# Ledger of designs, part 20: VH-VL binders against Cytochrome c oxidase assembly factor 8 (COA8)

Target 1, 167 residues: Cytochrome c oxidase assembly factor 8 (COA8), of Homo sapiens (Human) (q96il0)
Amino acid sequence: APERGAERRDTAPSGVSRFCPPRKSCHDWIGPPDKYSNLRPVHFYIPENESPLEQKLRKLRQETQEWNQQFWANQNLTFSKEKEEFIHSRLKTKGLGLRTESGQKATLNAEEMADFYKEFLSKNFQKHMYYNRDWYKRNFAITFFMGKVALERIWNKLKQKQKKRSN
Key: E = the ipSAE of ESMFold2; O = the ipSAE of OpenDDE; V2 = 0.75 times the mean of E and O plus 0.25 times the DockQ between their complexes.

## First folded at step 6 (VH-VL)

Design q54 (from pa23 with light chain H98Y; framework fv_pabinafusp)
Fold by ESMFold2-Fast, scan of step 6:
Parts: structure tokens; sequence; C-alpha cells
Structure q54 (fold): chain C 167 residues (1-167), chain A 124 residues (1-124), chain B 112 residues (1-112)
């Protein structure tokens, strides 16, 4: 069945951030989480009667997804890097090595890590504000075009009910 | 991939009732008109009527308006053609077919995909 | 009802030779949108009809380019440039300009 093929495609190996939907589908397909962004990608279905307006909406949604994936992949990498730098810096300040006498990695307690989280959020405040602003702008544009597509589809359904006169 | 699958052949006696089905898959069932076409043995094609599954709006050829009822259940993407009382003259192959369209057309105008047909034989 | 008349009723074609089928409607099939709603269907032996040409000259998806349609008003022609064994069957012209939709009586194409 198509579902069995899709299930196998969703079990991507470690390091693989993409999947392939079933060969032909009448629905959008959601894949496994990307390794870096931790977001699930959506592969959009292209209908047989796709209008120019529907194509514009689909491309806008695809572009927004790529933008969103890139933002979170970069953010997660930055967070991970700065977290390790903070831990190493604090351990050095305390005169402690990077590992305990037992050989385990030395860690900071929750209270100490709270300083890092506060600093990270404060430092990245403007970046997150720009992200939120652009996210809202993109979603507004998507919603606007979704409305236009919905109206076009309603009009097309009305045309599809038109009948020829009998003679 | 658009597909229409019809119910199997039927053998009936005059006066009996019958309901045959046509199940659509691979497309948005509620967005296309679905028509029924009769082909009597050794004869050509006759359009009987059609249905818009989203609201079950129907249109019939005058010749068939009293003879049959067309209906649909959009929850299972299936359309039906039914007779309350069959006659020997109803012996024929019955096809369902989707009416194609484009966003720039004024309506549905051609049968782009067809079911495999349901043979109905009515004899005493 | 609009009457669709096909000629010839049957024809036998040597493989690789061309074939031509004519269709005449009792009234013009031209719509106010400047399109003509005349279509061609093929029914192969033991199979369902299949769409070949829609709105006079547009080939349906998957239909070989050896099939072509032409015509206007009330006179239409389907041409097969080089008939192959798989082209055997009954060809129907149809109009969807007027209700009820009507079909021609069919043209049987056979290989010699």
Amino acid sequence: as target 1 above (167 residues)
Amino acid sequence: EVQLVQSGAEVKKPGESLKISCKGSGYSFTEYWLGWVRQMPGKGLEWMGDIYPDDSDTTYSEKFKVQVTISADKSISTAYLQWSSLKASDTAMYYCARQGWYYDTSGPFYFDYWGQGTLVTVSS
Amino acid sequence: DIVMTQTPLSLSVTPGQPASISCRSSQSLLHSDEKTYLHWYLQKPGQSPQLLIYKVSNRFSGVPDRFSGSGSGTDFTLKISRVEAEDVGVYYCSQSEYFPYTFGQGTKVEIK
C-alpha cells in the first residue's frame, strides 16, 4: 500500500534531514523532524487544476518553510555552541577541570545554568523579535492568499454547476 | 491517479429493485460532477444524468428522469444509480464517468475518466 | 436533442496507413466563450470508453500524437496518422454544448 511505503520513508537515518513522499499523493505530506531545526518538513501536493494564484500561495508557503527551517537550525546551533562555551568558562573560573575525578564531564547546577539562559535570551532578544515580526508578516501574507484561493475555488465550484441549455 | 471503481455485474428479474455504485479515488470527489452513461448491448452511448457530490445536486436526461435515481455519499466518495422497478429494456452496461474542467472554463464539458462498467441483465 | 452523425460506420485499415472519421452535428457546437464543445472517445473491445480529444483538437493526457482533431461549427474530423493494432475499437464523437449530452452512433475501426 502507499501508507507502508510512506512509513519506511519516514524512518530516515541519523544525519538525514529529508524524506520522499509517496510517488503520487492527493495530500500534503509531513516528514520526520530535521536534525538541526527539529521541525517537520511539509511536501506540498500540486493539484491537476492548479491556478496561477494557487501556485503563488504554494510557493509562498514553501519559501516560508525554508526560511523557518533555516532560522531554527541556526538558532539551535548557536544555542548549543554558546552553552558549551559558558559551561567551560564557568568551570575555568572555579579552577575546575572539564572532567570530574571519575572521568565524567563536569556540569553546572540548574541555578548556575539559569544565568546562561537569562543571558542567551537577553542577547538574542532583538533577533527573536525580528523573527516573530517576520513570522507574523509571512503568516498574514499566507492567510491573505489562502483567502483569495478560497474565494477563487468557491467561484470555480459555481461555474462547475453551470449547465448547457437543452435543445 | 484518478480511478473510478464500479460494483459487480447484476442479474435481475423484471420488477425487482437495484442499486449499483461507483467509488472515486485519487481526486477531490466533491469538486467534480460525476455522470452515468448507458450502453445497450451492441449499441452506442447514452448520457443518463449527473450528480455534484458536495451537495447531491442532480441533473437528468428527460428520457431517464422517471426511470432512475442518482445519489452520492461524499463521506465514502461513492455515487449510486438505482431503479425502483427494473424492466427488460434496462439490460445494458452502465458506466460512471467524471466530468473534467479547468479553472478557466465555464463548466464541466467532457468525460475524462471512466469506471470499468457494471453489466445489468434483466430477464424473466 | 442534438443529433451527432458519424461517417463511415466502419472501416478496415492496413497497419501504418492513415484513418479519418467525420462527425456532423445538427446544430453549431460553438459556445459564447468562443470554444466548441465537441469531444472524441475510443472504446476498445471489452473496455470502457476513454477520452481521446476534447474541445475539437486538444489531446487528453497520455494520448499519442498520431491522433488529431479538427473542425468547426457542425463539421468535425478525427485523424489517425498511422493506425496501429492497439487503435482497434469503436470511436464516438460527442457534444456537451446542449443538454442532453449526445453521442454519435460510433465508427468501428478494424485492422485488415
Scores: ipSAE 0.043, ipTM 0.587, lowest interface PAE 6.8, mean pLDDT 83

Design q55 (from pa23 with light chain H31D; framework fv_pabinafusp; at its last look DockQ between E and O 0.39; V2 from the best seeds 0.00; counts 0 for: pae E 3.0 > 2)
Fold by ESMFold2, look of step 7:
Structure q55 (fold): chain C 167 residues (1-167), chain A 124 residues (1-124), chain B 112 residues (1-112)
Amino acid sequence: as target 1 above (167 residues)
Amino acid sequence: EVQLVQSGAEVKKPGESLKISCKGSGYSFTEYWLGWVRQMPGKGLEWMGDIYPDDSDTTYSEKFKVQVTISADKSISTAYLQWSSLKASDTAMYYCARQGWYYDTSGPFYFDYWGQGTLVTVSS
Amino acid sequence: DIVMTQTPLSLSVTPGQPASISCRSSQSLLDSDEKTYLHWYLQKPGQSPQLLIYKVSNRFSGVPDRFSGSGSGTDFTLKISRVEAEDVGVYYCSQSEHFPYTFGQGTKVEIK
């Protein structure tokens, strides 16, 4: 059983968290917040009677979740990294150490940090615009397929009842 | 894992009432028809009737239509088979069974999972 | 009621040899949806029935490949390519095309 790798990565790792739902669950299951994105993953139930339409909906929801988890994990990592680099650069320019006399990390005042926030938001504005557009598109598609699945299930129930009443 | 657990064996006298149970677990109880099947001692299988637990829609074999009542309580995932007045000829093994279904057909009509059976013995 | 007739009613088989069970319905089991609602069950000694094959030829989950079903209309066959000790019991065919649902009389399979 090797330890997790010590190598650092430029972006947050992709994939699903290590949390596993109960094996015999017959419902979707929401796990704990992901370490990197701070979003709760949904572990989707795969029914024994999953139709092609239901499978397509489930996979679309899984893909959207992975896309969303990866975006926020990367964004959170980038924000933290650039914030620390900004603080380090400004302290160095002022001739100050990275640590206070108590050994705690030195920081900048609110006005100085405001410069960072403005720069970060400006730099990432277009990225967030595309994220919002894609989120809307994905959610519309998911809602559309949810409607189709709901109708398919109603139709299947009606067919079963009709068969029970005919010969 | 899909499981159907039935109530224990019963020994009764003619004229007595009886209600036996079948509890489903490991699947969406309300999405599947549940059927009751009788097996007389040393004999084959006889379908008695079905219930759809979501709305308690029931279908009976004509042979059993006035002899038994099929019901369900979906809040506890349990179906019931009951007699108001047992006869010695009701001595048999009674199975509950889930009816499998698939999206590309008109519905489920095969018993994919079965309970362990409830032996009902009716004698004077 | 649709009568399901099985032949033979009893079958003794040497381990490793093939076995074949016939099932005949009194009416066609072909639905207007072009599917045929004929199923096979095995009841091992002291156990409840278990599904082997549904809709003529579809093996249920966990059923070994040595079991196969075939047929159409009114004539159906269950084949066991190589009978094993755990295959002993009573085999039932069943139809769910016409109400009420009915079962065959059963075929008892034993090892010689």
Scores: ipSAE 0.336, ipTM 0.700, lowest interface PAE 3.0, mean pLDDT 84
Fold by ESMFold2-Fast, scan of step 6:
Structure q55 (fold): chain C 167 residues (1-167), chain A 124 residues (1-124), chain B 112 residues (1-112)
Amino acid sequence: as target 1 above (167 residues)
Amino acid sequence: EVQLVQSGAEVKKPGESLKISCKGSGYSFTEYWLGWVRQMPGKGLEWMGDIYPDDSDTTYSEKFKVQVTISADKSISTAYLQWSSLKASDTAMYYCARQGWYYDTSGPFYFDYWGQGTLVTVSS
Amino acid sequence: DIVMTQTPLSLSVTPGQPASISCRSSQSLLDSDEKTYLHWYLQKPGQSPQLLIYKVSNRFSGVPDRFSGSGSGTDFTLKISRVEAEDVGVYYCSQSEHFPYTFGQGTKVEIK
């Protein structure tokens, strides 16, 4: 069917800074990256006849997303804070001020910053290992329940058709 | 939002063929039976038949199985009701309706969402 | 075919008063899955039918609690506790236990 309207090219985007799925959506919706965690949130569609098993899967996926968002938001905050502290420390050691003559924030070159990145990764090694372990455990559980939901859907289709053919 | 949108009203002469449509949106089209219900002017509702779009399996009321053909095209989420040769007695409002089901029951049981109807008028 | 008989065929109700519609099936509508496949539909003037109640007593999404269904076997009742102007229309009971699916002849509800 032909489209009945032209694109409004010069109109400023509305609502693009906010993640919100379309009203009356019939499927999951993925939004833009969160400002703090830098992860894309997912809003899950809830069907009218959602089974207890489907609800359990949805809640598990929602809880895993929330856990993941919180972890990375906190990690990014910690990274930014420690990066700033490292820069201040190194500039003080070099006898330099925290700001340039133009009032801009003084920074270190890539070679100097490599030391910070190595230290940050080393310091957070155990934290990242525990995150990865929990991430795998959560995804294993999600995959397992996705399999159970798929089998339940096949069973429900068979029951539905059997009812019709029983007459 | 679950919606069933039917094709527009038709005015036909006896002996002409006709195919009307019902397009589903807002749900998984292949997972629900879709039924057709006739309502003659000033009369009640009559179930004609239904189709399971995933495999085009059909069931018909005995009264209607020789009068009409039900089909579906799952690639465009559309079901059809077709007459090879219309009669004046086919003048009626035709509704499509989705058959709802619940996870703990044995199959489709009720018409949960209905199209707006297609009025078919057959006169010479 | 299963015959669905509704009584009365016409009701004139004062706003705010209750209304009751009976539906009787020629055979039991109880399935082997222990569910009863009797449903109620409302067709408002000039509109498509809409589901009110499914499997005897379950209100469909968005249906006001003033509507209630009851019954078992072959005898069923739809009750409207306080009839509103928007409730005017033709009410149909329907069975989906036996093929072909059948509807009652309809009960027209009007406001006095």
Scores: ipSAE 0.312, ipTM 0.646, lowest interface PAE 2.9, mean pLDDT 84
Fold by OpenDDE, look of step 7:
Structure q55 (fold): chain C 167 residues (1-167), chain A 124 residues (1-124), chain B 112 residues (1-112)
Amino acid sequence: as target 1 above (167 residues)
Amino acid sequence: EVQLVQSGAEVKKPGESLKISCKGSGYSFTEYWLGWVRQMPGKGLEWMGDIYPDDSDTTYSEKFKVQVTISADKSISTAYLQWSSLKASDTAMYYCARQGWYYDTSGPFYFDYWGQGTLVTVSS
Amino acid sequence: DIVMTQTPLSLSVTPGQPASISCRSSQSLLDSDEKTYLHWYLQKPGQSPQLLIYKVSNRFSGVPDRFSGSGSGTDFTLKISRVEAEDVGVYYCSQSEHFPYTFGQGTKVEIK
């Protein structure tokens, strides 16, 4: 029985954006678009006196970013691959080569490509639904922790004011 | 790295107005109280007041409450100390200092980082 | 206002010898949470003050181990186990338990 070669799932390399913010930056930094996901990564600032709650928020934001980067990197790769396969298949069916007489890459017309997009969206509909659900869940969690951090800061300030008034 | 950078030395006459600045960097400017401390020539340190830059909440020492105005512009991470009318007795070094905060139950009110100081000279 | 009294006001020390500075507050600096808000600062010649010790005994970041703080209630001490040339300056105790925040008169430390 021939060993079915494990299709190396071309997992998009976890492209840790090589973007390094300036060492003296006290703010979140937005990098250039990632070559696979086309999403701009954010480098999160880490304050010296980060609270446990602030740290948790930062980590949640970072994890959500990584999740989002991976999803879109894989989705874009899949899309590109399937698009190319579709084009090749259709050209072959038409008896056309992959290159025109002028040496240019043969392309399909807009109507033919519309069929591809429709099929692709249909095939990936469930995947996109799950993505959207998870996206909302993650962002809700982030917003919730942002609120908690804001309350913590207010509370700390109030304690300081109270101490100033009591003396 | 946390840094406080103050405006340069000032030479003024009595009766003139003055506004000096302190720019914070390397930390969240809006989340720490910033204090002003006076040091007269050859004398000790005197706390003047402080400001919370996020909402511009300000506290003054009674000694300085009528003499100076403390303000902040959080958009540029800068605090200010202002006189409407300078006196010769206002001749001093003025320091801005961050009020340190550790997440313990009671806020430590110590000055963990200091500016380089602004020398104000008021002479006729 | 809380009066912070330092003794001595001037200290001349031989390098390698220990030094001790006392600070007394006019009122207790202990809060309801059993925290004491006494701090020590050093102002080196021609420089800004720098934090040495916070809350009686905690060394600030970068402060050498030769510095130690102790005390309770109204009586506090800063000790330098072995004075070095870089330790020259004016030392200030400060309280932040009571408003307004106040400083001691300062203790000038010089090398013999």
Scores: ipSAE 0.391, ipTM 0.743, lowest interface PAE 1.7, mean pLDDT 89
ESMFold2 (binder alone), look of step 7: mean pLDDT 90; pTM 0.931

Design q56 (from pa23 with light chain H31E; framework fv_pabinafusp)
Fold by ESMFold2-Fast, scan of step 6:
Structure q56 (fold): chain C 167 residues (1-167), chain A 124 residues (1-124), chain B 112 residues (1-112)
Amino acid sequence: as target 1 above (167 residues)
Amino acid sequence: EVQLVQSGAEVKKPGESLKISCKGSGYSFTEYWLGWVRQMPGKGLEWMGDIYPDDSDTTYSEKFKVQVTISADKSISTAYLQWSSLKASDTAMYYCARQGWYYDTSGPFYFDYWGQGTLVTVSS
Amino acid sequence: DIVMTQTPLSLSVTPGQPASISCRSSQSLLESDEKTYLHWYLQKPGQSPQLLIYKVSNRFSGVPDRFSGSGSGTDFTLKISRVEAEDVGVYYCSQSEHFPYTFGQGTKVEIK
């Protein structure tokens, strides 16, 4: 551990590796974007003296992140699949092949794609509405527990400061 | 990973001043008491005192309160042990150690993580 | 000051055999009504002390289950069910029930 101190500053944000979280980090770490959801995952720091309340907050945040990642991964995969199906269907209707003479994928112009985007958003409106509702509920719960954890930490800090010998 | 890194070995003459350091990382430095423990050559462990870094409140063992000063700089997560005038009897290994606690404790009571130690040799 | 007395001062153990270290406090450590702040530390040769057992019987993170602590009042025991080569070192009991914190004189454990 002291051997590594000469090469990197401990606890400094500038000391973190771009591609891999440093083992000496005591803060939450943000990873690279997920292949399917395109969202960056947060790796939560776990304190050695984590209370049951702090654990509950961390689990709530982890569960919310997993829920959010799954929602957008599924949505993006569905979007990509339906987009490709739409393009193939339109090209077939126009009597065009799926690839150009150069071997590249044939595409539709922006005006034609607007129809797909409009249809996709319309049919997913209710799904996105429920997502927003659940997102609000989850963030309200997280905020509530963050408040409870903050109060607990103030109390525990006071107990540590006083060096009390009664339990 | 909780880590306490202490300054390197020191060789001093009687009457010289000295300040050794202990840098904490991997935890909230201001939320834990940090203690100092002396081990004289070939002998056991002696608690010297501790400091709460958030406000630099200190507690000393009666034996050590006249001999040393404990301080901390929370902006760099570092605690210090200082002598104004060293004596040959100060020759020892000095450890810093974090005072751990759990959510169910009513104060810091045990040394859960220790620094590697700083050897101080005082000779003429 | 509370005086912590350890016995034996030195112990040679054949690998795989059990070992037992006793610690006696000059005053009862039950003053807290519920919890006794009696801890055990191990200092391996050339290394810093490390926490083994806190509050009489709780193993610290990463400490093997072959280590166990017990006791109450003034008499406490650390037991190693099967001593391994990595267990050599000096064992210290410590109380943090009353200021100043005090340590026992240490018990040296060696392999035969």
Scores: ipSAE 0.043, ipTM 0.570, lowest interface PAE 6.5, mean pLDDT 82

Design q57 (from pa23 with light chain H31Y; framework fv_pabinafusp)
Fold by ESMFold2-Fast, scan of step 6:
Structure q57 (fold): chain C 167 residues (1-167), chain A 124 residues (1-124), chain B 112 residues (1-112)
Amino acid sequence: as target 1 above (167 residues)
Amino acid sequence: EVQLVQSGAEVKKPGESLKISCKGSGYSFTEYWLGWVRQMPGKGLEWMGDIYPDDSDTTYSEKFKVQVTISADKSISTAYLQWSSLKASDTAMYYCARQGWYYDTSGPFYFDYWGQGTLVTVSS
Amino acid sequence: DIVMTQTPLSLSVTPGQPASISCRSSQSLLYSDEKTYLHWYLQKPGQSPQLLIYKVSNRFSGVPDRFSGSGSGTDFTLKISRVEAEDVGVYYCSQSEHFPYTFGQGTKVEIK
């Protein structure tokens, strides 16, 4: 069997797709973009000798990924729903049908859609601002713990070698 | 899954050279010391020496310092035990074993995982 | 070199009965970090040694709770509360306190 990851169709509350890493994997793997969030999921490798600090870093990265996937899946769904509602509302206001003569969905021109984008961005400004704040906070925390894990590993390797030489 | 896989059994004559291998998988090979242990037929275990694969730093038992050379190739996660000239007294089972540790341990260490062993027979 | 002395050299145990193996070091195994680097290994017939107990009393992953280690300084004991057929083999104590690392001569455990 190929060493490529296989997508699983497991159901999460946000509708996020799952994936499996290649067999015999001993490191992190990146999957294909999720259908709803359009973000690539990461499967984190769990080493047998994982330190408590390494575990905290991995869990923080997993939690951040789940938070990020859920946020964008929900945001994209909301955008699509509200876009459709806006188009229907504007077509009714103009006295136009919801379908063209060819049976295709009737759409608004770019100038008309600009009104929707302005309204959507305006009412979601605070939500996106809080997302950006939390995203920076989470990435700062991840970077901080990555540094702590790196120092722990360096220190333990140094101590290991020093102790052997002291005998 | 931590695994150490050693090369197959060897039958040699006195004076011949030999290099046996131990390949690690399922862990970060460069982060653990790897040791070699000899077991003569019907006898107990003897520590020969060990290597830290990240920089090939070695430690030898005085008894084995002149007899063998320990080396490693971290690019293929493999350690080696080598003789320039075998003697009949080198007939033994040779084990490689990883020296385990955790973040709260600063050495010395225990052998947590062992290879299956390589039987070396040296006879005229 | 630190000499590790095991007693007894062999013992036959009825299944379900307890067994005890003693290990004595020629000098104290208390390291400067206040930890004691004494370990127990089991070599089953035809197999590689496997770790049972590390640093006196810590049971290695997958080792049944019927195995326990104790001791301090120079006197250490491995106990098996109820010996099973799968416990047959040679038991070794080892110190990694000082170079060179040394092993006891081994204790052969067999079923009556």
Scores: ipSAE 0.000, ipTM 0.471, lowest interface PAE 16.5, mean pLDDT 80

Design q58 (from pa23 with light chain S32E; framework fv_pabinafusp)
Fold by ESMFold2-Fast, scan of step 6:
Structure q58 (fold): chain C 167 residues (1-167), chain A 124 residues (1-124), chain B 112 residues (1-112)
Amino acid sequence: as target 1 above (167 residues)
Amino acid sequence: EVQLVQSGAEVKKPGESLKISCKGSGYSFTEYWLGWVRQMPGKGLEWMGDIYPDDSDTTYSEKFKVQVTISADKSISTAYLQWSSLKASDTAMYYCARQGWYYDTSGPFYFDYWGQGTLVTVSS
Amino acid sequence: DIVMTQTPLSLSVTPGQPASISCRSSQSLLHEDEKTYLHWYLQKPGQSPQLLIYKVSNRFSGVPDRFSGSGSGTDFTLKISRVEAEDVGVYYCSQSEHFPYTFGQGTKVEIK
């Protein structure tokens, strides 16, 4: 028999896959969730004919994304730290160890965790309110510039066609 | 990087049909006009026509309007130049070229990137 | 059709010396946007044409600064300050102001 060329099908996703945006992308790329913020990053394509207006929009979107990523990365770290402290405190109050007999981390039931969630939301209310306000301001600015860029692109497209038909 | 890759050389007899291709990569294919330029053996360059792939709008030089058809398939970033009936006088090198534009110009007017060319030989 | 006339048709240049090519159009190439749509291309032996200069004086990406373009209306010039061996080929001027687009007959540049 000739050398076997058995094709192995691997449809199951790798749990530890290396992520890399496509090389030579001609459009924006959306990545997997960031490990700290849990938000999907957008890698912006820079057009070869980028106008000053398009550059301004791109930079605004990049700055807004970085601001957003940093806010949620910090919130998630704070949440995780305080959640762990709460769990350890409650387990100590119950006279239980930090780990089960099998070596897994000991947990609390949903009823017990409700107290933590209420406290966390209450003390972070003002912070989240200011975040939402800034988020709306940033998105209003982005929408405005997206409109301006769209009109510029339509105008440029029309100029290209008009010149050729002028004869 | 912007690249235009053309189909291989063709040897045909008079009266035969032919369709040659030009595949674009490394840029947004539908945002640029793509032109065809003929160079007869030992001669200079002649513009034949252009296509805008987004809507397949075409322009032709009057000399070539009846001789050839320009088309494009934007789903595969490919433009085509086609003859229904070849003549010996169609023997030439055919180039595809992208028409560059800048945001401050009144349209695209220069051929910034060129394919490698497709040599078409028609003999009887 | 707009006629593009190049002079000279052939140039033999000693390496390091300057070279100059003239292009004349039968009509003005000035557009209402105040830009002049005249361009220069180089075709090296056995290769596709490549863009050198667009809209009279703008060097395309990667084009050495020894290449310069000038002119207005109907008279244009391409200058090479110090010709190198890699500059051998046929130079074409072209207009895209008037339809159909037209090219000059070409100027062959070779090394002595």
Scores: ipSAE 0.084, ipTM 0.594, lowest interface PAE 5.5, mean pLDDT 84

Design q59 (from pa23 with light chain K35Y; framework fv_pabinafusp)
Fold by ESMFold2-Fast, scan of step 6:
Structure q59 (fold): chain C 167 residues (1-167), chain A 124 residues (1-124), chain B 112 residues (1-112)
Amino acid sequence: as target 1 above (167 residues)
Amino acid sequence: EVQLVQSGAEVKKPGESLKISCKGSGYSFTEYWLGWVRQMPGKGLEWMGDIYPDDSDTTYSEKFKVQVTISADKSISTAYLQWSSLKASDTAMYYCARQGWYYDTSGPFYFDYWGQGTLVTVSS
Amino acid sequence: DIVMTQTPLSLSVTPGQPASISCRSSQSLLHSDEYTYLHWYLQKPGQSPQLLIYKVSNRFSGVPDRFSGSGSGTDFTLKISRVEAEDVGVYYCSQSEHFPYTFGQGTKVEIK
């Protein structure tokens, strides 16, 4: 069938396979953790009269979420790959096979794994530092636009009430 | 999708009280004015009044100020139109309708979505 | 109260032919924001009214382009370029510039 081997997305919103928001929800909702990033996605409510400013804020929040998901998905995959390579390399150096007598994957003890964790953290220190800088910048921008949207909504409510009372 | 669902038809006697409802869904109920419009049998449309559900602020047509009370319960996204004592002249179809607006306008100004209507018949 | 007067009160149209409905307000509907708060509604037999056109000439979502509105001040026109069977009903003009909001008396459109 054309479905064999193809990726499938949930109907709406995409990226969440097991959870669906309540019917007619007028609020943002939080989904289950993503398989790769282990982060919970946020699906944003879109108002019918979304202003250009509200749309800009929503797109900024969506873009930041996607950036965050991509970063952690990549980081987790890199960690897993390097961990497997490290374990394989150390077992080969010791003259041991990749699997135990019971057929389970052979592993290293905590003292042996400490070397890998230290090297991984050291190697990725600058990457995580730059991630934190970007995270702060993105959150500052989001907070700033949230403030602007809040003021716009207050102003719009005042305009609506004033016109009603003036007519 | 935006929907306004009204309560069912009512048959009442003069002097009885009545409260009919209009439930909004598919939008932020507290962000839109909701109005009531009367249509007497075989006649045109008459605006009765509006409510802003976020704070229950109301406006009434002068003709209807004494005749009816408009209220809302935002916890269940429902607005109400109420009579303390019905008259035969209250026999009509009653519609609720949402007042639309755009960010660039001075306020709400058109009835963009309408309920299906509630027929009220008052006879002795 | 602002009086909205529609002409004609009724018209019969052959399918595919144009139709025109006029609306006159007793006072100007121009707001200080430079918008004119004149709208058109259609009520099909046995149904609720539905919005066709808002602020003189803007078609509401889903309204076919065969419907158009024009006018200024106190004189307004709704035109249907090619009337179809689904257009049968009563058309109302309405103003939301002055309290109370008012509607015209309605124009019944029928197919010949």
Scores: ipSAE 0.037, ipTM 0.584, lowest interface PAE 6.5, mean pLDDT 84

